# Designs tried in a protein design chat: VH-VL binders against Arf guanine nucleotide exchange factor SYT1 (SYT1). Part 36

Target 1, 216 residues: Arf guanine nucleotide exchange factor SYT1 (SYT1), of Saccharomyces cerevisiae (q06836r405to620)
Amino acid sequence: SRRSSSIVNALSSFVNLRSSSLSSSRQQHLQQQQQLQQKLDVSLEDLPPVPAPEFSDSCKDFLIKLAPYGKFIGIILTEKDDEFKKNCLNYLLTNCFEFKNDPLDIALRKLLMFLELPKETQQIDRLIMAFSFAYYKAQKSYSKKKGIECPWSNADQVYFIAFSLLMLHTDYFNPNNKSKMTKHDFVDLVHNDKYSGGNEIPMAVLTYFYENVTAK
Short names: E, the ipSAE of ESMFold2; O, the ipSAE of ESMFold2 at other seeds; V2, 0.75 times the mean of E and O plus 0.25 times the DockQ between their complexes.

## First folded at step 18 (VH-VL; framework fv_inotuzumab)

Design v2 (from r5 with heavy chain S57T; at its last look DockQ between E and O 0.73; V2 from the best seeds 0.82)
Fold by ESMFold2, look of step 18:
Structure v2 (fold): chain C 216 residues (1-216), chain A 125 residues (1-125), chain B 112 residues (1-112)
Amino acid sequence: as target 1 above (216 residues)
Amino acid sequence: EVQLVQSGAEVKKPGASVKVSCKASGYTFKGYWIHWVRQAPGQGLEWIGGINPSWGTTKYRQKFQGRVTMTADTSTSTVYMELSSLRSEDTAVYYCARETRPTFGGTSPYGMDVWGQGTLVTVSS
Amino acid sequence: DVQVTQSPSSLSASVGDRVTITCRSSQSLLYYYGYTYLSWYLHKPGKAPQLLIYEVSNRFSGVPDRFSGSGSGTDFTLTISSLQPEDFATYYCMQSRQLPYTFGQGTKVEIK
């Protein structure tokens, strides 16, 4: 496996591509590649050693200690299967991000604008599982305040759709991929899921997501 | 119908390699981890490793690290497991199995719902 | 690695008997969203393993009501309320909380 084919490289365009003007410009693509190179020149290993939490630290106390690490906070909090760091990540996502008014694809873009994705897939899982919980809580709370039904059944459903969106993006825009997912493939993937409730997501919502993710 | 179909039985000599295929059908192949599990005679089930076909990400049990390679061909919806430097204790039935729900990390609370029919690999001199 | 052990390693039973198999994990299998990452499989000679129970207690599609799962944390049971001729097989629990996946050593249910 090479760094040029890493999940980080495959997902960087998901974060950066939002405007139709950006998707139509070769110069914008080159600028994005140069920007990625600069980001890859700055790594977590170039920063001072990550402080260990003190016994008396609250999640907030520890997050304040992590503030200098910026975009790497997600990587730090998911490095290991650690209950305190999991709680700190949940605190960060519920208190420092605004998700209640966002469709899931927009909320994912917000997350990844501020937090770098880990390279290791189990760390990615920990980050996206934590995000999905925070997103679900925000949506549930907002729906209750508005007197409407929450569009999501549970956090695991949010996780599965978040996974599906990120997988679709990396699949669709991977230049090495010869067999790209169609809308039918994406809908089939989601609607065949009886376990996380993917089968409950309306076709119109999946069409919205597919078109937004594959638009450039 | 969701299905995993494996290649046929193999007889190998010690030191050789074997490559077992697992062809998926009836579902959206990308996103679902495929795991490999074996059972040696008189033994229980043993997880070998797994692969996510969309990104080519692999995870291997430490005992097999350096001897096992898993690959995927998304154009044919097929995963492969190659085991090298074969020993007599590698004689086993090898199964591929699908993770029930797609994940980044290859784990879920839902188990492995679809299994291939198994491939007997016999290593004898 | 998470270790998973089963008890008993084998048992003899007659059709109609109630059978209980226990599974113990070296650490809690509780993980995200309150799910417990424990599943049960049936394995007959010459056939592929079959998923019976996922997430402790949920029967997989087509699994008869006589199979039930229970437990939490580190301790789990599979119960067959009235053993049928097709149930003579080896049963495995598996943890899926982390890789490597680990199976119990198996419980062979034999005809008495």
Scores: ipSAE 0.850, ipTM 0.921, lowest interface PAE 0.8, mean pLDDT 88
Fold by ESMFold2 at other seeds, look of step 18:
Structure v2 (fold): chain C 216 residues (1-216), chain A 125 residues (1-125), chain B 112 residues (1-112)
Amino acid sequence: as target 1 above (216 residues)
Amino acid sequence: EVQLVQSGAEVKKPGASVKVSCKASGYTFKGYWIHWVRQAPGQGLEWIGGINPSWGTTKYRQKFQGRVTMTADTSTSTVYMELSSLRSEDTAVYYCARETRPTFGGTSPYGMDVWGQGTLVTVSS
Amino acid sequence: DVQVTQSPSSLSASVGDRVTITCRSSQSLLYYYGYTYLSWYLHKPGKAPQLLIYEVSNRFSGVPDRFSGSGSGTDFTLTISSLQPEDFATYYCMQSRQLPYTFGQGTKVEIK
C-alpha cells in the first residue's frame, strides 16, 4: 500500500485505550465508538457521490447532508483548500466534540474515534490544523471562565504537539522501525521548536505524553 | 549544532542520472521535511520537491514528476535526491533545506532554517 | 501555482543607505491561525541561502535588527535600515502557503 495508507493503518491503534487509562464513563464511550467503527468497515469509494453544497447552505445544513458518510466526513471536508468546507469542519469540531476537560492525547483519540484520518498528507494537515484550533479555543475559553491561565500559548503550538504525538505513536509501534524514538528523542523534537512554542512545554507534560503514547 | 552536509560535485552526460545525498546531524531527524532547491547559472531559486523521512512521503514540482525520486534512510539520517534523464538545463547547484518546524503536509509559515552547502551538478556532453 | 514577483531585480547602494525590496504574490498568503506564509532569504555566491525573516516580520535567530519585514495579504517589503558591507548579496522572498514553494526572482544588492 501507499505510505500515506500505511500512516492511516498505523494510527488506527492510537485510538484504542486500555481500561486503566481512562475513567469508567470515558472508557465506555470510547469502547462503543470503537465497536461502531468496526461495524462500518466500508470505504468512501463504495458510497454514493458526495453532494455539492448549495448556495444557501449553512455549515449545519451541509453537515446534515454529509451525515450518511460517517467517519469519512473529515476526509470530505479536507479534500481541497475550500473556505466553506473549512468553516464546516470548524463548526463540526466546535459543536460536536467536547475538548475542554481533556488532555491533548485524549482529545486526539476522541477525534480519530469519530473521523477517519485522510490518506493524503495535505488533508491530514488540514484536519489536524482545524482540530488544533478547535481544541485551543475550547481550552482558552474554559480557562478564561475559570480564571486560570490557559496551558497553551496558541493554536499552532497545539498543532505541533498533536503532530509530535501522532508521529511518536506511529514511530514507536511500527514493527518495521529498527530505531524507535526514545524519550530523549521525543523531548528533543518538541524542545527544538522555538517558533511555535514547543520549547515552552514542561518536561513533566512531555513525560506524561511519552509514557501514555508508548504504553501498550 | 544542526547541519545538513551534502555529497560532492558531479559531472554527468545528458541522459544520465545523478543521486545527491544530504546527511542531517544535531537534531531529531524524523518529522522534519527536507526540501530540495536548485539554482541554475544566472537564475533564481527553484523548489524541486520535498520528503518527510518518517513516512517517506514525497511531493514534487510538476515539471520534475517522473524524473525525480527522493528517499530517506533514517538509520543514517540521510536524504537522497535522484534526478534522471538529465539535460543541459539541469546544470545547477542543488541544495537540501530543512523545514523549520515539522508538519504532516510539508508547509509552514516558518520557512526553511537549515540549508546544505550545495552540490554542483554539471550536465555537458 | 502561486506566483511571486520581486522588485527591483537589482540595485546599487552605499554602506549606510536604507534599502527596500518589495514582493508581491498572485494570491493572499494568509492561512490558518492568522499566519501569513512569507519568508525572506539572503544568498551569497558560493554559500547556502540563509533564512532572514519568517512569517512576514519575524527575524530569524542571529539576524541583525537592521533587517525588518512588513506587509500583509499579497504585498510585502524587506527593509535594511543601514546597509553594512556584509549585506551585499541577493535577496529572495518565498511563499510557503502552497506547494510548490515559489521564490521571487531575486534582488541583487550591489555596492555603489
Scores: ipSAE 0.853, ipTM 0.923, lowest interface PAE 0.7, mean pLDDT 88
ESMFold2 (binder alone), look of step 18: mean pLDDT 90; pTM 0.937

Design v3 (from r5 with heavy chain T107Q; at its last look DockQ between E and O 0.62; V2 from the best seeds 0.79)
Fold by ESMFold2 at other seeds, look of step 18:
Structure v3 (fold): chain C 216 residues (1-216), chain A 125 residues (1-125), chain B 112 residues (1-112)
Amino acid sequence: as target 1 above (216 residues)
Amino acid sequence: EVQLVQSGAEVKKPGASVKVSCKASGYTFKGYWIHWVRQAPGQGLEWIGGINPSWGSTKYRQKFQGRVTMTADTSTSTVYMELSSLRSEDTAVYYCARETRPTFGGQSPYGMDVWGQGTLVTVSS
Amino acid sequence: DVQVTQSPSSLSASVGDRVTITCRSSQSLLYYYGYTYLSWYLHKPGKAPQLLIYEVSNRFSGVPDRFSGSGSGTDFTLTISSLQPEDFATYYCMQSRQLPYTFGQGTKVEIK
């Protein structure tokens, strides 16, 4: 299915950290700065050196320092295997994104609309593992509040499906790829996983994901 | 049903290169990292590197950096490991092995579940 | 790199004996979602290595119940409760918490 402009508007409204201490004019300035960065096609190397965290910084304090880096915040927080930055990433994903009512493919689109995916595979892993944990916790909490069973078994299952969706997307839309992943290939990939529970995902759900990811 | 089948034994002189193939079957090839591990005579197992066939991303153990190249051909479900500037110490059996569960970074807690039969590479003058 | 060491390097035992092999890493192998990235392999001459145990204590499909794994953090043990003739092999632990993957030096189990 096609993503609507209504979803995009919700994500645009969500993206900024929205400190309660900021005025409406300053919030508008931050949003305009992010839009200008995208228009200018700025790379991370063009920006000032990333500030180091201070010993007394909370995750929120450090994220405020990173605000000028916009879409690059995900790359910065996953640069190395660092416990403080991992905690900051979890804070960002938990407090600045809304995942409660989203199917996983929509949640991934929201994430990547506002954060650039790292190029290095271990950084990608750290980002998507953190996303998958935050997504799972949001879904689990929402399901408990509604008195229904969470559709996900654990965060590692979410991670594996997120991996599968992103791999499908990049494979399917790569113009240099002569042997694109079919629906059968995608189903086979997911259903072979008995370790994180991919084999527990119903065919109907996988068909939904495949069709939504490969739609024009 | 799930199998990794490697190319045959090679005899090489010092300074030459060798290219070992590893053909996958019985599963969706693109999703899984393929690692290369070797065992020299009388020695233990040594990880060389790995490749993600979906993106061609590679990771190499530092001692092989600059001498090893891994590639994948998704149309034939085959990965290749090429080792150049061979020395006698490179005499070993070379194995390809599949990461048990697909990941972006090549690592999982589930180990490497499927191994190729091994390829003996002998480097002698 | 994460160093992984095994003890002993070799041993001789009789059929029916209980055998233990230890594996120690230079740092904790705990990572995301509470998993510990430690696995065990069996390697016989002329054959490919075989996965025995993943995530510390889980037997891989088809591995007999006499094989068990235990441990946490940095210290791990593979136990063969009653050694069988087919258990003659070299055993390796491997960490996958960080690249490069690293194996212990191996433990050769010789049956008397």
Scores: ipSAE 0.830, ipTM 0.911, lowest interface PAE 0.7, mean pLDDT 87
Fold by ESMFold2, look of step 18:
Structure v3 (fold): chain C 216 residues (1-216), chain A 125 residues (1-125), chain B 112 residues (1-112)
Amino acid sequence: as target 1 above (216 residues)
Amino acid sequence: EVQLVQSGAEVKKPGASVKVSCKASGYTFKGYWIHWVRQAPGQGLEWIGGINPSWGSTKYRQKFQGRVTMTADTSTSTVYMELSSLRSEDTAVYYCARETRPTFGGQSPYGMDVWGQGTLVTVSS
Amino acid sequence: DVQVTQSPSSLSASVGDRVTITCRSSQSLLYYYGYTYLSWYLHKPGKAPQLLIYEVSNRFSGVPDRFSGSGSGTDFTLTISSLQPEDFATYYCMQSRQLPYTFGQGTKVEIK
C-alpha cells in the first residue's frame, strides 16, 4: 500500500547527504550500487519467492540464503513479529555494519544506504528499534574500551532520537507539507520525552542535528 | 498546558456518517500518534484505531476497517475520525487519546497520557 | 489478538481497605528493550480515562503513592494500599504490545 511509501521516497535525499565524504572508497562504491538498484526500480516481487527458514538454520545460515535480496533484507526480516527473524536482524546489524565511530545521523544514513525502509509503520519500528539497539551496544562497548562516558543512556533513547531525526527530515523536505517543523518544534518534541531520556539531550546537540538535517 | 478538545455530541440515524474532531494544543502536534477509543453504554473501553499526523499513517481495528477514516490537519493541529454506515451498536462515547511517547508504529510501553473529554454519538431512528 | 482479562469484575470496599485487581494477558507483553507493554487506567462516569500506571509499575505524574503496579510476563496486579473516597471508579488494564490495543473488561470499585 502507499501508507508509508512517501516516507521512504522523502528519505532518498537523507541517504545521499554527504555521500562523497561518508566513508572509504569501498563504502562509496557500495553506496553508488545501492542508488543504482533503487533507480532501476527493482521490487521485491520481481525476485524469486523468499525462502522460509529451516528448523536447523542459524541466523548466519538464513542471512546467507537472503543475500541475493540485497536492499530488501530489512523488509524481509521485519515483515512479521518473529523472534528468529528479529535475532537475524540483530546479527546483521551487529556483524555487517560499523557504528562505533559514527554520530547517530551518519549511522542512520549508513543503515538506509544499504537497507530499504519498509512501507508499513510497524515494520519501520522493528527495523529502527533493532538498529537503535545495535547502535547503542556498539557505542557503549566502544566507550568502555576507551574509558570514556557513553553519550547514550539506553537503546530506547537512541530509538527516540533516531525517530526524531527521520521525522524532522521527512517533514522538512516533504513538498506537500506547507507547515514545516521549526527548530522550536523539534526541540520541544525531544525535550518533552521524560520516558526514554530525550529531555537529557543538550540544546547544542539538538541544534547540531536540526541544522544538519535541514541543510541542503 | 497539553490538551485534546473534541467536538460536541451528535445524534445520527442508522446508515449515516459522523465526523468527530480532536484539536490538540500545548505540545508539538506532529510526531505523536492519536488514538480513538470508544465506550458503548454498559461496555468497556474499545480501541478503534490511530493516526500519525506526520505521515498520515493509520491503523484500524479490523472490525472497523472499511467504515472508519482518520485524517489530520497539521495546520490546525486537528485529528478527525469519520465513522460511516452507522448502526445502533455504534452508540458510544468516543475519545481521542495521545500516545505518551512518539513512535513510528504507534505502540509504546508508556500508555496514553492525554485524553479528550469525549464525544457522545447516539445512533437512533 | 492479545486478550487481557481482569478479576474481579466488581468489588465493594471500605475507606482504608487494601484493594487488589488482577490482569492476565493471553500472551507475554514483553517486547523491545526488556519493556513490558502494560498500563492501567482509572475511569469515572462522565470523565475521560486517566493514565495511572505505565510499563507495569511506573506511576504516572500526579498519581498518589497508594496506587502501585506489579507483575511480569502475563500476570499483573494493581494495588490500592488504602482506599480513599475518591477512588471509586472503574479500573482498566491495557496491553499495547500488539495492535489492536486491547483493554481488560474493567473492575468497578464501589465504596461501601
Scores: ipSAE 0.860, ipTM 0.930, lowest interface PAE 0.6, mean pLDDT 88
ESMFold2 (binder alone), look of step 18: mean pLDDT 92; pTM 0.946

Design v4 (from q2 with heavy chain V107T; at its last look DockQ between E and O 0.34; V2 from the best seeds 0.00; counts 0 for: pae O 2.7 > 2)
Fold by ESMFold2 at other seeds, look of step 18:
Structure v4 (fold): chain C 216 residues (1-216), chain A 125 residues (1-125), chain B 112 residues (1-112)
Amino acid sequence: as target 1 above (216 residues)
Amino acid sequence: EVQLVQSGAEVKKPGASVKVSCKASGYTFKGYWIHWVRQAPGQGLEWIGGINPSKGSTKYRQKFQGRVTMTADTSTSTVYMELSSLRSEDTAVYYCARETRPTFGGTSPYGMDVWGQGTLVTVSS
Amino acid sequence: DVQVTQSPSSLSASVGDRVTITCRSSQSLLYYYGYTYLSWYLHKPGKAPQLLIYEVSNRFSGVPDRFSGSGSGTDFTLTISSLQPEDFATYYCMQSRQLPYTFGQGTKVEIK
């Protein structure tokens, strides 16, 4: 077992994931610390007041100030319609996560392993928009480097699917929900969409997404 | 064929209530917000509010808050709009319309792609 | 409330004419990542409105390519490149950036 570090040290390591390659042992240790934090029934209100950004703060400067808040960083950065916080969220997702080699459902799982999902729909929307644009850029760049066609037409398509998968998961695993969304309804809703290109995704792929999201 | 079919014309006296139905067919009813829009004689279109049929949650334009109630019956794929304390200025054609983006696919509304045929409500004394 | 104003309020045109209708919003309709919540509708007497254009410039399914939308931020335009007999109607823009959703006052396109 690797020696445990304070929550602050673990979160500081999280912010620097992309700047250094972590060994698989260190990655497992960080994941374990993050998983324990995410499992604890700790509310944001129990932590010290969230610092306000200073005029001179870069996104990195502010994210370092937010490191003690751990899984709540996503909630903090999406609380308001705020361009600086949106830029900080984009910085975090672009520089501290690796998405290029992941199917969308796995990338979304990685996001939610480290960040608590906000409760308000508008905050969820801001988080998933930021995730989807970062994911699309990573996938587009990777496909270009490999000389293959990107499977996504644009970032809005990624957003539509990512949001749909998230809502499916939340709906399916809500113990108060007696009427779960069926596979037929999910596939039908997504595949009939012509506005964001849901219809371009093969029904077999949507079926496998449904099964993966609802199996766990 | 995706379709919204509304109930027939109504004539009401001031102070009464009216309840207009909007029956959906040809798509997954629970998956889309339904909005209500009206047009008074000689005037443009006015958004009244909307309902999410899967949750029953509603959003109303402030001027109608307290006078309008929207409900959904998923077993019949039908939305209802009830407007109370009717006034002469409530005389209008009332339309139901489906939001283009499914509720499970985001919160970014791109407008309303399917409309009902309209229901004339006349308030006269 | 976000105010949306159209111009002109009416116009007369002949079949084959190019028609331009403008829509101005009192606040920017731009959201994060380039989303812009402006749509256009066609409305004929005795019929329901019909969606023509969503998100500024995207034609709804089945809408002829003579209809095009453009603009950004607060200023938007619907263009009909060559009017057809079925295009004589009232046209509305609508913002859905924030509640309440609001329509322009309409532009009536009449046969000359």
Scores: ipSAE 0.516, ipTM 0.764, lowest interface PAE 2.7, mean pLDDT 85
Fold by ESMFold2, look of step 18:
Structure v4 (fold): chain C 216 residues (1-216), chain A 125 residues (1-125), chain B 112 residues (1-112)
Amino acid sequence: as target 1 above (216 residues)
Amino acid sequence: EVQLVQSGAEVKKPGASVKVSCKASGYTFKGYWIHWVRQAPGQGLEWIGGINPSKGSTKYRQKFQGRVTMTADTSTSTVYMELSSLRSEDTAVYYCARETRPTFGGTSPYGMDVWGQGTLVTVSS
Amino acid sequence: DVQVTQSPSSLSASVGDRVTITCRSSQSLLYYYGYTYLSWYLHKPGKAPQLLIYEVSNRFSGVPDRFSGSGSGTDFTLTISSLQPEDFATYYCMQSRQLPYTFGQGTKVEIK
């Protein structure tokens, strides 16, 4: 839609602002990589104060105001339990990301490529719950278009598997962790869940996820 | 079988500290928040705080902030709650309980399904 | 903080009676995906609390069908359709919509 195209263009412009394209010699490339790494280390506190929503702002209006904050948009929209910001986050994830062709692990990587994961656990929860809703909607819509059953029961199932994948990744790649989560531990975690339908996920799918996450 | 087993009763003087353990078994320990709830004599249930064992992140009720510390030892599947600067009103039975479903944020619509047996902490002169 | 308030604080009943306990929250417990973050617990002296009902109306594993929950938003009810001798206890509702978790003050169900 034209509205979807407009906000994608605004966010795409922000990505280009990060680029400092210069001469492409190998030494220049190394310095550019170092500069980009330093820019990626900028904290939200180093940026101008986040604007407050105005009474008349739509979600789209506010997201346009947030475009300069780039990867921090997810942190800003999940800072507190705020209904308007929750709606803005849902709008962003539904209209500015394309998840229909993606397995969950790939979709999660796409999310985190563009949005920094919050450090505070309740903010992480709000972000991943919103992602899971948007992902489920995209998968359901795609499945309907193809005339097949959606492989997911609901957004809460998606949330639980996304939680499990992120926990596995963090556990496996933490250099301080001497006792890494095994495939058995991961399967047990998922299959003991009878409330979000983790116990209904086939072993082959869990094996696929474990192998892909632990490979890198 | 999923269970939480707590350390035994404690008697403490005002101003001391107490450290209660809660050992988990029968499930994937790192995946579930553990909450601590107490009941003083003649009173209702009061949430103290919770811990995410996988990240070590904690949340405390404001009235306990600065006096309570929760830690997890993943090698022994054990959570600890330490309460310092004890007062007589801290006399209570202290329970650990796990969140029914794993979450990042420690809240879910599913409540707390497994509880420890409780630890009586008595604070008296 | 979200406050939850139970009514009544105490009641006397006989075996076979129908009892109802209400729980009111100071704010809506509805959250993501349409879930409502309210649960009910049974507590006997000398025992740990036991989860009875989660997400308003779902009976926890092994809970007899004489226990039922209902409600929405801010107003909730636990019903025991035919009280049994083992049901004499104190009952608590709890909101888990946000931390800190908060319990109702309890409803003591006593033998008449």
Scores: ipSAE 0.782, ipTM 0.888, lowest interface PAE 1.0, mean pLDDT 87
ESMFold2 (binder alone), look of step 18: mean pLDDT 90; pTM 0.934

